# Designs tried in a protein design chat: VH-VL binders against Protein NifQ (nifQ). Part 18

Target 1, 180 residues: Protein NifQ (nifQ), of Rhodobacter capsulatus (Rhodopseudomonas capsulata) (p20629)
Amino acid sequence: MLHFPDPFATGPGPVIPAEALGFILAQGLRECAAGLGPLTARLGLSGADLAALRDRFAPGLELPDLDLPRPEAGPDQQAIETLILWRAGVATPEARWLAAILARRSMETRHLWEDLGLPSRPWLSGMIAHFLPGLAAANARNMRWKKFFYRQICSDAAFSLCLSPSCDDCDERAACFAPD
Below, E stands for the ipSAE of ESMFold2; O stands for the ipSAE of OpenDDE; V2 stands for 0.75 times the mean of E and O plus 0.25 times the DockQ between their complexes.

## First folded at step 4 (VH-VL)

Design x9 (from o2 with heavy chain G99D L100T Y101M Y102V D103R F104G W105V S106I G107P P108Y; framework fv_olinvacimab)
Fold by ESMFold2-Fast, scan of step 4:
Structure x9 (fold): chain C 180 residues (1-180), chain A 122 residues (1-122), chain B 107 residues (1-107)
Amino acid sequence: as target 1 above (180 residues)
Amino acid sequence: QMQLVQSGAEVKKPGASVKLSCKASGYTFTDYWMHWVRQAPGQRLEWMGEINPYSGGTNYNEKFKSRVTITVDKSASTAYMELSSLRSEDTAVYYCARDTMVRGVIPYFDYWGQGTLVTVSS
Amino acid sequence: NFMLTQPPSVSVSPGKTARITCRGDNIGSYSVHWYQQRPGQAPVLVMYDDSDRPSGIPERFSGSNSGNTATLTISGVEAGDEADYYCQVWDSSSDHVFGTGTKVTVL
């Protein structure tokens, strides 16, 4: 098993991407078991995408709700997902799956790495550096990821997707309506 | 050379208004957000508001929102802060400060003006 | 409303290490920045994104941020480090929040 470097980590140690995804699946399963919704809704993926992700990174893990479609995403979730894909630097299936998961979990109230069930903040940054290298490069100054996403969609004049009146973490909602 | 140069000290009576300036040089004015931060004698730094010089979009601290107006003159690379209905409690040093938010990068105040003392006395 | 609490003062002898704390609920989820203000002068950025030093700031300055406490550490303290230090975060609900400030006294 190869450990890859995490240049954006503030803490110690390398991140193992397969283990990071394992923690994320485990978190989704806990929430599903607690009655918070189907796994597709908790992770923002179709059943088909969950099955493919499981087969790649957690073979043998039994997942519920694999027959369900991906639920509709609200405007802020869509904006974050589009930002991540735009900046991803790659067009892999793993990048698409992770973009959907990160966008969905950014809608929750906890810190992103903690909400995803990861051991610490460097695990999130390391996973992003591995699967979304262009996004990692865009966050060159190691901003907290959820805050980075909201700052990007609300302050980036070239990326005008934040037109929602409900932008909880947007400190520059007005800039989203300004002419480019 | 990057500089933020602020206007000179002001002495005002209660109820008056004051308009301070902050002239930027040595960088592209529209690439960075400009903020206003004040500090009353012996007190902490207090954020007042911000402006995106590119769009003119503003955000204000709720405490000052009814009395503060921040504007820019792009051609002069100058930001302004006007505070109305002055009270003795508004006696403070007022700073302009630059951050990097318009570029979608980490927001922090990397350069500060020298400060302008505003004294409000009857 | 979100609040960042710092100790009012820290005293340190030349050559020793000063540690300045900034306490806030779940502050470890935020990017914390630090400013140095010498008497009669404008603040100067000395640390950003928890642990990154601006160009021109000595290696003696370091930072950390986890849980409910961010810390600015100044090793090998010099007389010129005597100043007020302020932590700062951006919070979507409170915009830019500054700490209560710490006066560092070097003997």
Scores: ipSAE 0.000, ipTM 0.474, lowest interface PAE 14.0, mean pLDDT 80

## First folded at step 5 (VH-VL; framework fv_necitumumab)

Design x1a (from x1 with heavy chain G32R; at its last look DockQ between E and O 0.04; V2 from the best seeds 0.00; counts 0 for: pae E 3.3 > 2, placed apart)
Fold by ESMFold2, look of step 5:
Structure x1a (fold): chain C 180 residues (1-180), chain A 122 residues (1-122), chain B 107 residues (1-107)
Amino acid sequence: as target 1 above (180 residues)
Amino acid sequence: QVQLQESGPGLVKPSQTLSLTCTVSGGSINSRDYYWSWIRQPPGKGLEWIGYIYYSGSTDYNPSLKSRVTMSVDTSKNQFSLKVNSVTAADTAVYYCARETIFGVVTPFDYWGQGTLVTVSS
Amino acid sequence: EIVMTQSPATLSLSPGERATLSCRASQSVSTYLAWYQQKPGQAPRLLIYDASNRATGIPARFSGSGSGTDFTLTISSLEPEDFAVYYCQQRSYWPYTFGGGTKAEIK
């Protein structure tokens, strides 16, 4: 398919893991149009990686910034990216692209599924189960994903790293820290 | 051009630890974009992936060797290393270090060291 | 663990002939299959990645095809330097696994 799912659609619909990538690209493009930075910076991938991801999941879609390198990342983003790479359970390019995207979007202020542009939390969990099966298995308690990432990296990090996440500033702050 | 070179003893006695170092030149191993791997080839046989190390120190190993293998990285020397404990004659092989690109276009091993033969003999 | 099976074990051909090498995976590896060439005393050299993409500097006579479980390396017209051992390698799953090799030798 060459189209994105409607990101404003609400209500019951099937989770289609490959279509989740369309929502993610659409969110990045909206943020570029809003002047928040190049697509590479919004999604945490080089232009070369974005082109390859586009060619597999949204062939023919025009993307900006395909000549730009992968941006640097702060320590929390690096730690989450490393965690996801290590826990992915597969070695595919899709898993690696998603490791970068999930780490980068976890730096945003809203809940991860919102900041990915996904219609709901089940879309996020379905996408992870499909492309990152080892990561899905590691979250056996079905913890909210951003909370899971920060819990996992906090075992080796200072208190300040755990409190750096945007969860303290989001409208669903209690859900980020609630036990599952 | 990125170049990789293995170094270490060519002869190891059974039950001892095989220890190898790979020196990288023409590029930095302190990068989010690469895995650094060891691959071995017993004489006259095929290739076996041993594992990788990431610049952060995180590793993953072939389950067939996991109990006996450790890797380390020294970013200040631009080197990564392999140890194989409790070696036997079955560990006699040419050992290669290799680079894999994991971001920036995911590719398999595009740069290899020359290889170093390690013989396990009493 | 994904078992990679290469056939034939030995391929005896003359320079100028077309070579066809087969690699089969025990489970689908999508298109994430590489081919390497190895000459005696040398490290493997990457030829093809993602089933069909030539690595930088690889001559056009080398081409790859396939997806899922069945893959083919084709050398359209063998040159003397092409007589070597060829390995396939899947990169979808940990651990990475290689095929047992196909030796291309002069008939």
Scores: ipSAE 0.734, ipTM 0.876, lowest interface PAE 1.4, mean pLDDT 88
Fold by OpenDDE, look of step 5:
Structure x1a (fold): chain C 180 residues (1-180), chain A 122 residues (1-122), chain B 107 residues (1-107)
Amino acid sequence: as target 1 above (180 residues)
Amino acid sequence: QVQLQESGPGLVKPSQTLSLTCTVSGGSINSRDYYWSWIRQPPGKGLEWIGYIYYSGSTDYNPSLKSRVTMSVDTSKNQFSLKVNSVTAADTAVYYCARETIFGVVTPFDYWGQGTLVTVSS
Amino acid sequence: EIVMTQSPATLSLSPGERATLSCRASQSVSTYLAWYQQKPGQAPRLLIYDASNRATGIPARFSGSGSGTDFTLTISSLEPEDFAVYYCQQRSYWPYTFGGGTKAEIK
């Protein structure tokens, strides 16, 4: 049985990347167990990438669906993944894996940190700061991450998707920057 | 120094299965540090990535070939293999195996086999 | 899939001249861009990875630059052995894709 740290015991300390990814994997596994689909589809990674991710951050962890290919992604997911990779500012496998995960989980309905299975938004921000420092810097105003992603792809002419209005035109702009 | 070498039949009939093996020497396949890939190049054309396999047996394939491709790994022999089912003339190509480093000094395809020509013909 | 477009298709130059090869991605690939050299009858050889890092054993006359969608491979002074086909490759998105290649030939 997997033991994950108590989300309420972490205190104000820095986010531990391996623990953050542990929460993400745990969430994916719960969804798999609930019959929502294979782990690859839940996290947007191939079996091979999941295996490598495991070996990097959770050695010895048994994962299902490691024989499955990378799932297909819709246009919104692809756009978000592209944005994240573009902004990341680093060329690491970890950055690529996390970009795929963040993009896939942005397709869910709750706050991104919730759908990732993280304890709070600061966990998400801390993880992004560690693996995707350019992305963290791009969100200097501390916008909600999902809203930030959609705003970025909407405002950039390189993207054809625009699902959210500009900040100036949005009646709920304050909510995008609301405290956790 | 790591070396890769492809082996298998150079001629395959249409609708049959193409089967190749890559033998790795000078290093172990049984490592978390690498993806092991197959790449092909039709005569006079560019390069197409077929897929990759992890030492644990986990794979991912190019969507264009996914339905026809199977990769396997034999760590005891330090080999990994490619199978392509239902081949046509379009599958005629030089097939390369290559190593991608994903941990440590992260690099794309830093080591390649010499390539082996597979011709699909009646 | 990501489309990689290389230009020019053919580059005719003399030894000692500077070569500039371009690679464009259909969308941003960050810095996950590699360059390969391929000579007739041989496998591709890695030259540059992550847009600007020279692979082990690659001469200093080879250099890479760029990010996002536009990338450049520069050979500061062509040697006779540098006349070959050069491919760019992205590994930001699955599947990995290669450019169509630029052939550097002797003028």
Scores: ipSAE 0.769, ipTM 0.893, lowest interface PAE 0.6, mean pLDDT 92
ESMFold2 (binder alone), look of step 5: mean pLDDT 91; pTM 0.920
ESMFold2, look of step 7: ipSAE 0.467; ipTM 0.769
ESMFold2 (binder alone), look of step 7: mean pLDDT 90; pTM 0.913
OpenDDE, look of step 7: ipSAE 0.763; ipTM 0.888

Design x1b (from x1 with light chain S28Y; at its last look DockQ between E and O 0.05; V2 from the best seeds 0.00; counts 0 for: pae O 7.1 > 2, grease 19.1 > 18.9, placed apart)
Fold by OpenDDE, look of step 5:
Structure x1b (fold): chain C 180 residues (1-180), chain A 122 residues (1-122), chain B 107 residues (1-107)
Amino acid sequence: as target 1 above (180 residues)
Amino acid sequence: QVQLQESGPGLVKPSQTLSLTCTVSGGSINSGDYYWSWIRQPPGKGLEWIGYIYYSGSTDYNPSLKSRVTMSVDTSKNQFSLKVNSVTAADTAVYYCARETIFGVVTPFDYWGQGTLVTVSS
Amino acid sequence: EIVMTQSPATLSLSPGERATLSCRASQYVSTYLAWYQQKPGQAPRLLIYDASNRATGIPARFSGSGSGTDFTLTISSLEPEDFAVYYCQQRSYWPYTFGGGTKAEIK
């Protein structure tokens, strides 16, 4: 069994998975209430998966749109989700759900942790380390997650979907590795 | 031991609605541990996943069929059902219900019904 | 959807021989790959899940390997009851998809 470093060893405090998912659900619900679309579309999950996720992490929480199927995803979102699943190194429902959520929320415009509704980037990193340990390990240089995803899909021959410059050619490289 | 059994008419006319029910015994549908799925297989062909339903009634369907498919669950009867609208000859298949385990020992389709042939013919 | 390609379509072997079945995914599916056995008139039976885990009650002669896009089902020594159609299935992406199957037949 692979051993991964404790992602919370250097953080402000321990990240509780259920709380992290709670923030994500809350953000999705806020966006639903704002009329941005159904919760399934906001988080990239089917109603069934949302229900299962709720039962696992937020039992008793009432969620809308649980009767809806998984929304269609564009090629970038699909590529990111596939990448995450490939790199995760684990085959758990939680990993699958989080991969879908991360891929979907990567389509938004802000930092990924912001668009997820998390308090800070360490929350995101901690959550990834917990549910997607292989992915956490793959980002050993602590690149910003959205940038990391796109870098990965752009550099991999299996993902011919993205036109992004190499890190060496990017004038914003420092920003990609900026501290939290 | 968990057992699944499909039931419904074996013959459906074109443009009508195919309706099947899966009865589960030896275990409860009213559990968050499972997706309850339908899979079909045209004669002499491969397998096609239709969709699944959660005990809460939440569903996910194959995009190729989503416009015509509806699933429901009756936890009181320990049953879940499939409806396919506007059927054509292409919907002729053996229809299976199956269980997918999503918690605990996470497995794909570990329990299947014996399947029921549905023929679409005038 | 993810296209699962199985090869060969037909595998003609004798009892006691080693069978090697291939399954290729159109894109990465991690280890979310299952193998099923189906005999005529019967429902598929789960053999392998998560690429390499034998399902309950499955004989040791069945083994699965692979990750990402390429997967293999191996039957170390074919028994008469092993002649059937074998399907691979990915559950990494919605919708779940199956391969076209490999028919293992008696030579």
Scores: ipSAE 0.020, ipTM 0.605, lowest interface PAE 7.1, mean pLDDT 88
Fold by ESMFold2, look of step 5:
Structure x1b (fold): chain C 180 residues (1-180), chain A 122 residues (1-122), chain B 107 residues (1-107)
Amino acid sequence: as target 1 above (180 residues)
Amino acid sequence: QVQLQESGPGLVKPSQTLSLTCTVSGGSINSGDYYWSWIRQPPGKGLEWIGYIYYSGSTDYNPSLKSRVTMSVDTSKNQFSLKVNSVTAADTAVYYCARETIFGVVTPFDYWGQGTLVTVSS
Amino acid sequence: EIVMTQSPATLSLSPGERATLSCRASQYVSTYLAWYQQKPGQAPRLLIYDASNRATGIPARFSGSGSGTDFTLTISSLEPEDFAVYYCQQRSYWPYTFGGGTKAEIK
């Protein structure tokens, strides 16, 4: 059985965390069809990961690029992925897939929820709270997610956490205040 | 195929630091697709997960050992290491290094070292 | 942490018999459970992952089932090389935890 949630839903309604993955797949497929790169590169996952994610959340859905390896990632993407894996609070495959996806989509320029293809910011936060409860708890001040990621990594320019409560102490101050 | 091999002293005195190294061959540890773990087994007893290290240097440790354990990775030598501080007789065990695949074909510990017995004794 | 309870502690059987090993988790772990075989002086060997998937090279006589908290490893007809200790391990929550083991012995 195949399900795509309405990617343009705008009215009041519950956030359904498992349906968020459908929006994310649809955005990746849209970008792949637009010639922006293979699905693996758009979502930061190997073909094997995409097949496993599809089997769990959208069984029977045909996806391209399932024979491709996981693409290389730049230092910021690696640092964000490491942070999310470390903060996830669970060891599940879903948490690992989302760590890769969130890190990859944080490299785009719009709000993170927009670049994920989600209908709204509450969909992003609801998905994170469900699949990545440790990450949700770590952002108790409800900082915008890209800002939170860059603030956590910005002081050392390496794979360590930024311990300062203010981005004024970070070399990457502009990134800390970027939109999601 | 990937092969893991533990090395280090087999006898350690109480209060000293136990140090072990795992050498990986047939594959690179400089990859975001794997966790590199240490697991131990006291003689005649079950298995205890000690922790993992990621290629970035990020770690997570079993809370039961966290205050005494550190891990490190040296990607240039394709090695990762375990230190256990202030050892006692309770730390006598066979120590295994193991790989977990976290991206790609996701599998739990599919590759293990042979194991090395570390005895803590005066 | 999640406690994994295995039963029985010892299973005394003859070659050709069917073995049924139980593993229970103290909390819901979905299907993220593995089974390992260990012989004296050897490292554990992965048999089953994700509750029911055989690892590469594992004979069809080994099968796994279960979800949530209750899991079973079945060996349909014991071979002489199957007399060993079997461990389950959950992969949903940190820290990873193993069961206490079930020893399969020759009767």
Scores: ipSAE 0.370, ipTM 0.756, lowest interface PAE 4.0, mean pLDDT 86
ESMFold2 (binder alone), look of step 5: mean pLDDT 91; pTM 0.923

## First folded at step 7 (VH-VL; framework fv_necitumumab)

Design y1 (from x1a with heavy chain D60Y; at its last look DockQ between E and O 0.58; V2 from the best seeds 0.00; counts 0 for: pae E 2.6 > 2)
Fold by ESMFold2, look of step 7:
Formats: sequence, C-alpha cells, structure tokens
Structure y1 (fold): chain C 180 residues (1-180), chain A 122 residues (1-122), chain B 107 residues (1-107)
Amino acid sequence: as target 1 above (180 residues)
Amino acid sequence: QVQLQESGPGLVKPSQTLSLTCTVSGGSINSRDYYWSWIRQPPGKGLEWIGYIYYSGSTYYNPSLKSRVTMSVDTSKNQFSLKVNSVTAADTAVYYCARETIFGVVTPFDYWGQGTLVTVSS
Amino acid sequence: EIVMTQSPATLSLSPGERATLSCRASQSVSTYLAWYQQKPGQAPRLLIYDASNRATGIPARFSGSGSGTDFTLTISSLEPEDFAVYYCQQRSYWPYTFGGGTKAEIK
C-alpha cells in the first residue's frame, strides 16, 4: 500500500485538494508498477516537477524517474494543456502541474476522474475549483471535463482534436464531443 | 548559455506604435517549458510586468495595458515581439525581455535581456 | 491585483553590516515570492525564488524567509557589490507585481 503523509499535518489548504493529488500520484505509481511507462510519461511532468509536487503534497513519498525530462506530447495533449494554462486564473506551480497532468490523462480512454485515480467526478471538480479557479468558472454548466476540453478547443480553432480528421461534419462531430 | 537581446527604435512619437523584438540565442523559444515575457521600467521607477507569450502563441497581458498591447512569436527566427499602440510619454521606459521557466526547475525570470530605452517624445 | 510593499525605501549601511529588507503582500501569495537585485545600468538579477531558495551562483550571505504576506531578504554581511536596489515579486497571481524597491546604499 502506498503511504501518504497526513494532508492535515502538512499544510493549510483544503483537505480534499491534498488528497486528490495523493490519489493522482498513487495512480501513476500503479501504472509504473504495471509496466506502462515511467512516472514522467504517465503524468506528463518532468522528474523535477514530480519531486516538487511530492514535496508539497506528499512529503517523504518515494518516487521513481525523478531524473527524467518531461516527455513530448502530441497535438491534442498540447492543445488541452495550453487551454488549461490560459484559463487557470492563477500563476501558481500547482496550476501548471495540474495543466500538464490533466492534459496527459485526457489522452486515456476512460472518464478523466477514473484515469486520474480519483474516487469520483466531484473529487476532480473540487480539485479544479481549488487549484484552477478560472477553469472551474469557465465550466459553469458542469460538463464532464474531457468533453468540456474538446468543445473549447474545437470552438476556438479549425484544428480538430477528435480522431475524425474534421469537425465540419455534425454527425461525426458528436463522437468528438462524447463523454470522457 | 541562453541570451536574450532586445532590438527596436529608441525614439517613438506620441500616438504611434512602439515595436520591439527579442532575439533568443543559445536555446530554443519553441519549448513547452517557458513563458517569454516583456517587463518595463520607467526612468527612476519600479518594474511593471507587461505580459507573456507561450510558444503556441497563447498570451496573457497585464490588464493595465491589455487594450494597447499585443505580442507575437516567430519560432523560425527564434524571436518574440511586443507592440504597444497609441503611446504617450508615460510609456517611456527601459523595456526588458525575459524568460520564465514554468516546467522543470520552475524559476521566475532567470534570464533577462540588457534592456532597451524607448523614449516617447515628439 | 496584489500590491507588494517594500520597506525601508532606502537602507544606509556600511560593508560588513547585516541588511534586513522587508516585503509585504496585500493578500497571501503562499511562498511564491522572488527577490531580485538591480545595479545601475543593468537588468535585474534573480537572487531568491519561492521565498527561500537561492538562485544559481548566488552567494550564501543572501537568504530569504517568510510565507503568506510577510517576507524578508537578509544579507548577513554586506559586500561592496551588494549596494544596489532590491525588488520583491509575487508569482501567485496574474498579473505579476513587483514591490517598489529597497535601495541599499553605502553610508
């Protein structure tokens, strides 16, 4: 079992955000143990970023791959990361780390909260509201997050992010906006 | 080592557009790990952050200047640029370009250009 | 916008003395505060980031402390090259804002 420091003992922040980041790290570690790739590749962060995130939210947790650079990202991941950085509403390192993590995990096939290792969608929304208040405000209708990301990107550019090569066909565009 | 160098006219007339370019050498501007910023300092005064541009072209501008500023990036020339429209004497300042690391070892403005004085005068 | 207030405006000291520079934020910026040094005719130089971490090449006589709204830069024993203007900058909120500066001058 992965042991995380008591979030109440380590900082003044809301209880849920520290626990959410702990669940995300645990999911990345489970995927590393399953042979799916280094932790940097699973979470979309450099080893230096992972160490800093760990020191803030899970001090003492042993992490692999801390000497590795951030892996390259495909166009869809880059677009989502850029959207989140732009909409964040704050300049904090936590917002930047989460932009990278959320973009990377949006490339997986299940619901975003599941692929983050979170217990439920409210955990994802609560974490975003705390660390990325501008992004939370932009999703005022409480859409599922991966669907929200793709809608924002398709409406803001001609560049398509779905596997269909174009967003100009309304019938095929529905698959691009399908739930995460 | 990374070096930043500002270029552009040192004298601009009121109501015209101030245009500056920052040339980056010893490193690539086409990177997901950096913001590229403009900062200015009126003579004898403090520092004012103008905004950043990201390699993708995404920007954030200081709300105090947002209506008058634009930034652009040219990755093929390894340059980023600032325009300030409708300048007045209040825009007279030393203009710096600077790099901010946002992933990896996250540091605020670790590399600055020399600065270039822009005087707004008729 | 976060207002950063530095005190004192000027600090008149001799080489070898200890300098203490204060920076206060109008609301909490956590630990995301930087200190810069600026000498006449030069660009600012990063000294301290995240309240207490020395940047590369910065001598150990420079130290930073604080969190939330109150921050301190300490120079344990002033050298002649340390007489300059010092700025703090918060990094928590857009837009980034700088303090008005503290000028350290030789007495």
Scores: ipSAE 0.560, ipTM 0.796, lowest interface PAE 2.6, mean pLDDT 86
Fold by OpenDDE, look of step 7:
Structure y1 (fold): chain C 180 residues (1-180), chain A 122 residues (1-122), chain B 107 residues (1-107)
Amino acid sequence: as target 1 above (180 residues)
Amino acid sequence: QVQLQESGPGLVKPSQTLSLTCTVSGGSINSRDYYWSWIRQPPGKGLEWIGYIYYSGSTYYNPSLKSRVTMSVDTSKNQFSLKVNSVTAADTAVYYCARETIFGVVTPFDYWGQGTLVTVSS
Amino acid sequence: EIVMTQSPATLSLSPGERATLSCRASQSVSTYLAWYQQKPGQAPRLLIYDASNRATGIPARFSGSGSGTDFTLTISSLEPEDFAVYYCQQRSYWPYTFGGGTKAEIK
């Protein structure tokens, strides 16, 4: 019944939030099927949250691991999730689910949009703009999202994850603001 | 079962700092599943959300109070605290700490402290 | 911030009667609306969350409905212990905001 969007689509038009979430779920399921771990661990959500997310965006979809608790997270992931929740400006369950997903997927090695299974960075930005509008507004200079997250948590006194106190002093500044 | 309890001085002079602590029992504050909030209620009036603190120490404050509010968390003591600077009579209220579940069984403020009255008076 | 408006300010009823309380948001909060009961000298108690879900331990006579901007708390048959102040609260937007409250009093 439920069909995930074509993973090879570039999405030339406006981003559709439900489709974006479809890509993310599809990527998580692929990794789960490949034996990389349970879906909860792949997306950073409990089984209960996955069920709720499914009910919201993919009704009728059978998901594995719905009986599992929320997986453990390292300090970086926790910091990023907290940052996103704080910056979001909204407190909807959708925002919270996405914050957890974004934080977990930021722990992967590629660009965030790639590790989410999205077609492009604009898909990611569009999804963030919809569900996490405060976060979108905070990234006014269109920094790459993974680096943006780390930059943001560096400014929080509760975290000491950054070596550079400012973007101007960062050796990777050009890369952070490079065009897609 | 989870219990919250507010503690601190019931009287504060104008321009001084109001300081309160919430002690959590029957559950750990060191959890990614919860926001820990402060809410106040002036006598005979409604409720105002002050802000929350996360177990990591990250906070979000009500913009109306942001400039005067500071929260902290001590996971070792299973406590979180509220400070309000430069208080006036307008800060006289019953102050509540409360728990919000943000993952799993997502609920708003399901557990509250009994509240503590703080009076600002010279 | 989202402004929550409750009506009526005071509701005078007798035990056994049906109570209907209204809460309006200045803009859509979807279904992310909660209801609390507060008795004198006590902390608020969660009654309803997500507009229509009854919290644990809450009697069946309490029910919530609505979405978007208009919400209703219904007490099908008032018990003596139900006479209290009721608050609605939105958690769709930061900062969280509460309504001004409705006092249910004995007629």
Scores: ipSAE 0.305, ipTM 0.770, lowest interface PAE 1.8, mean pLDDT 90
ESMFold2 (binder alone), look of step 7: mean pLDDT 93; pTM 0.948

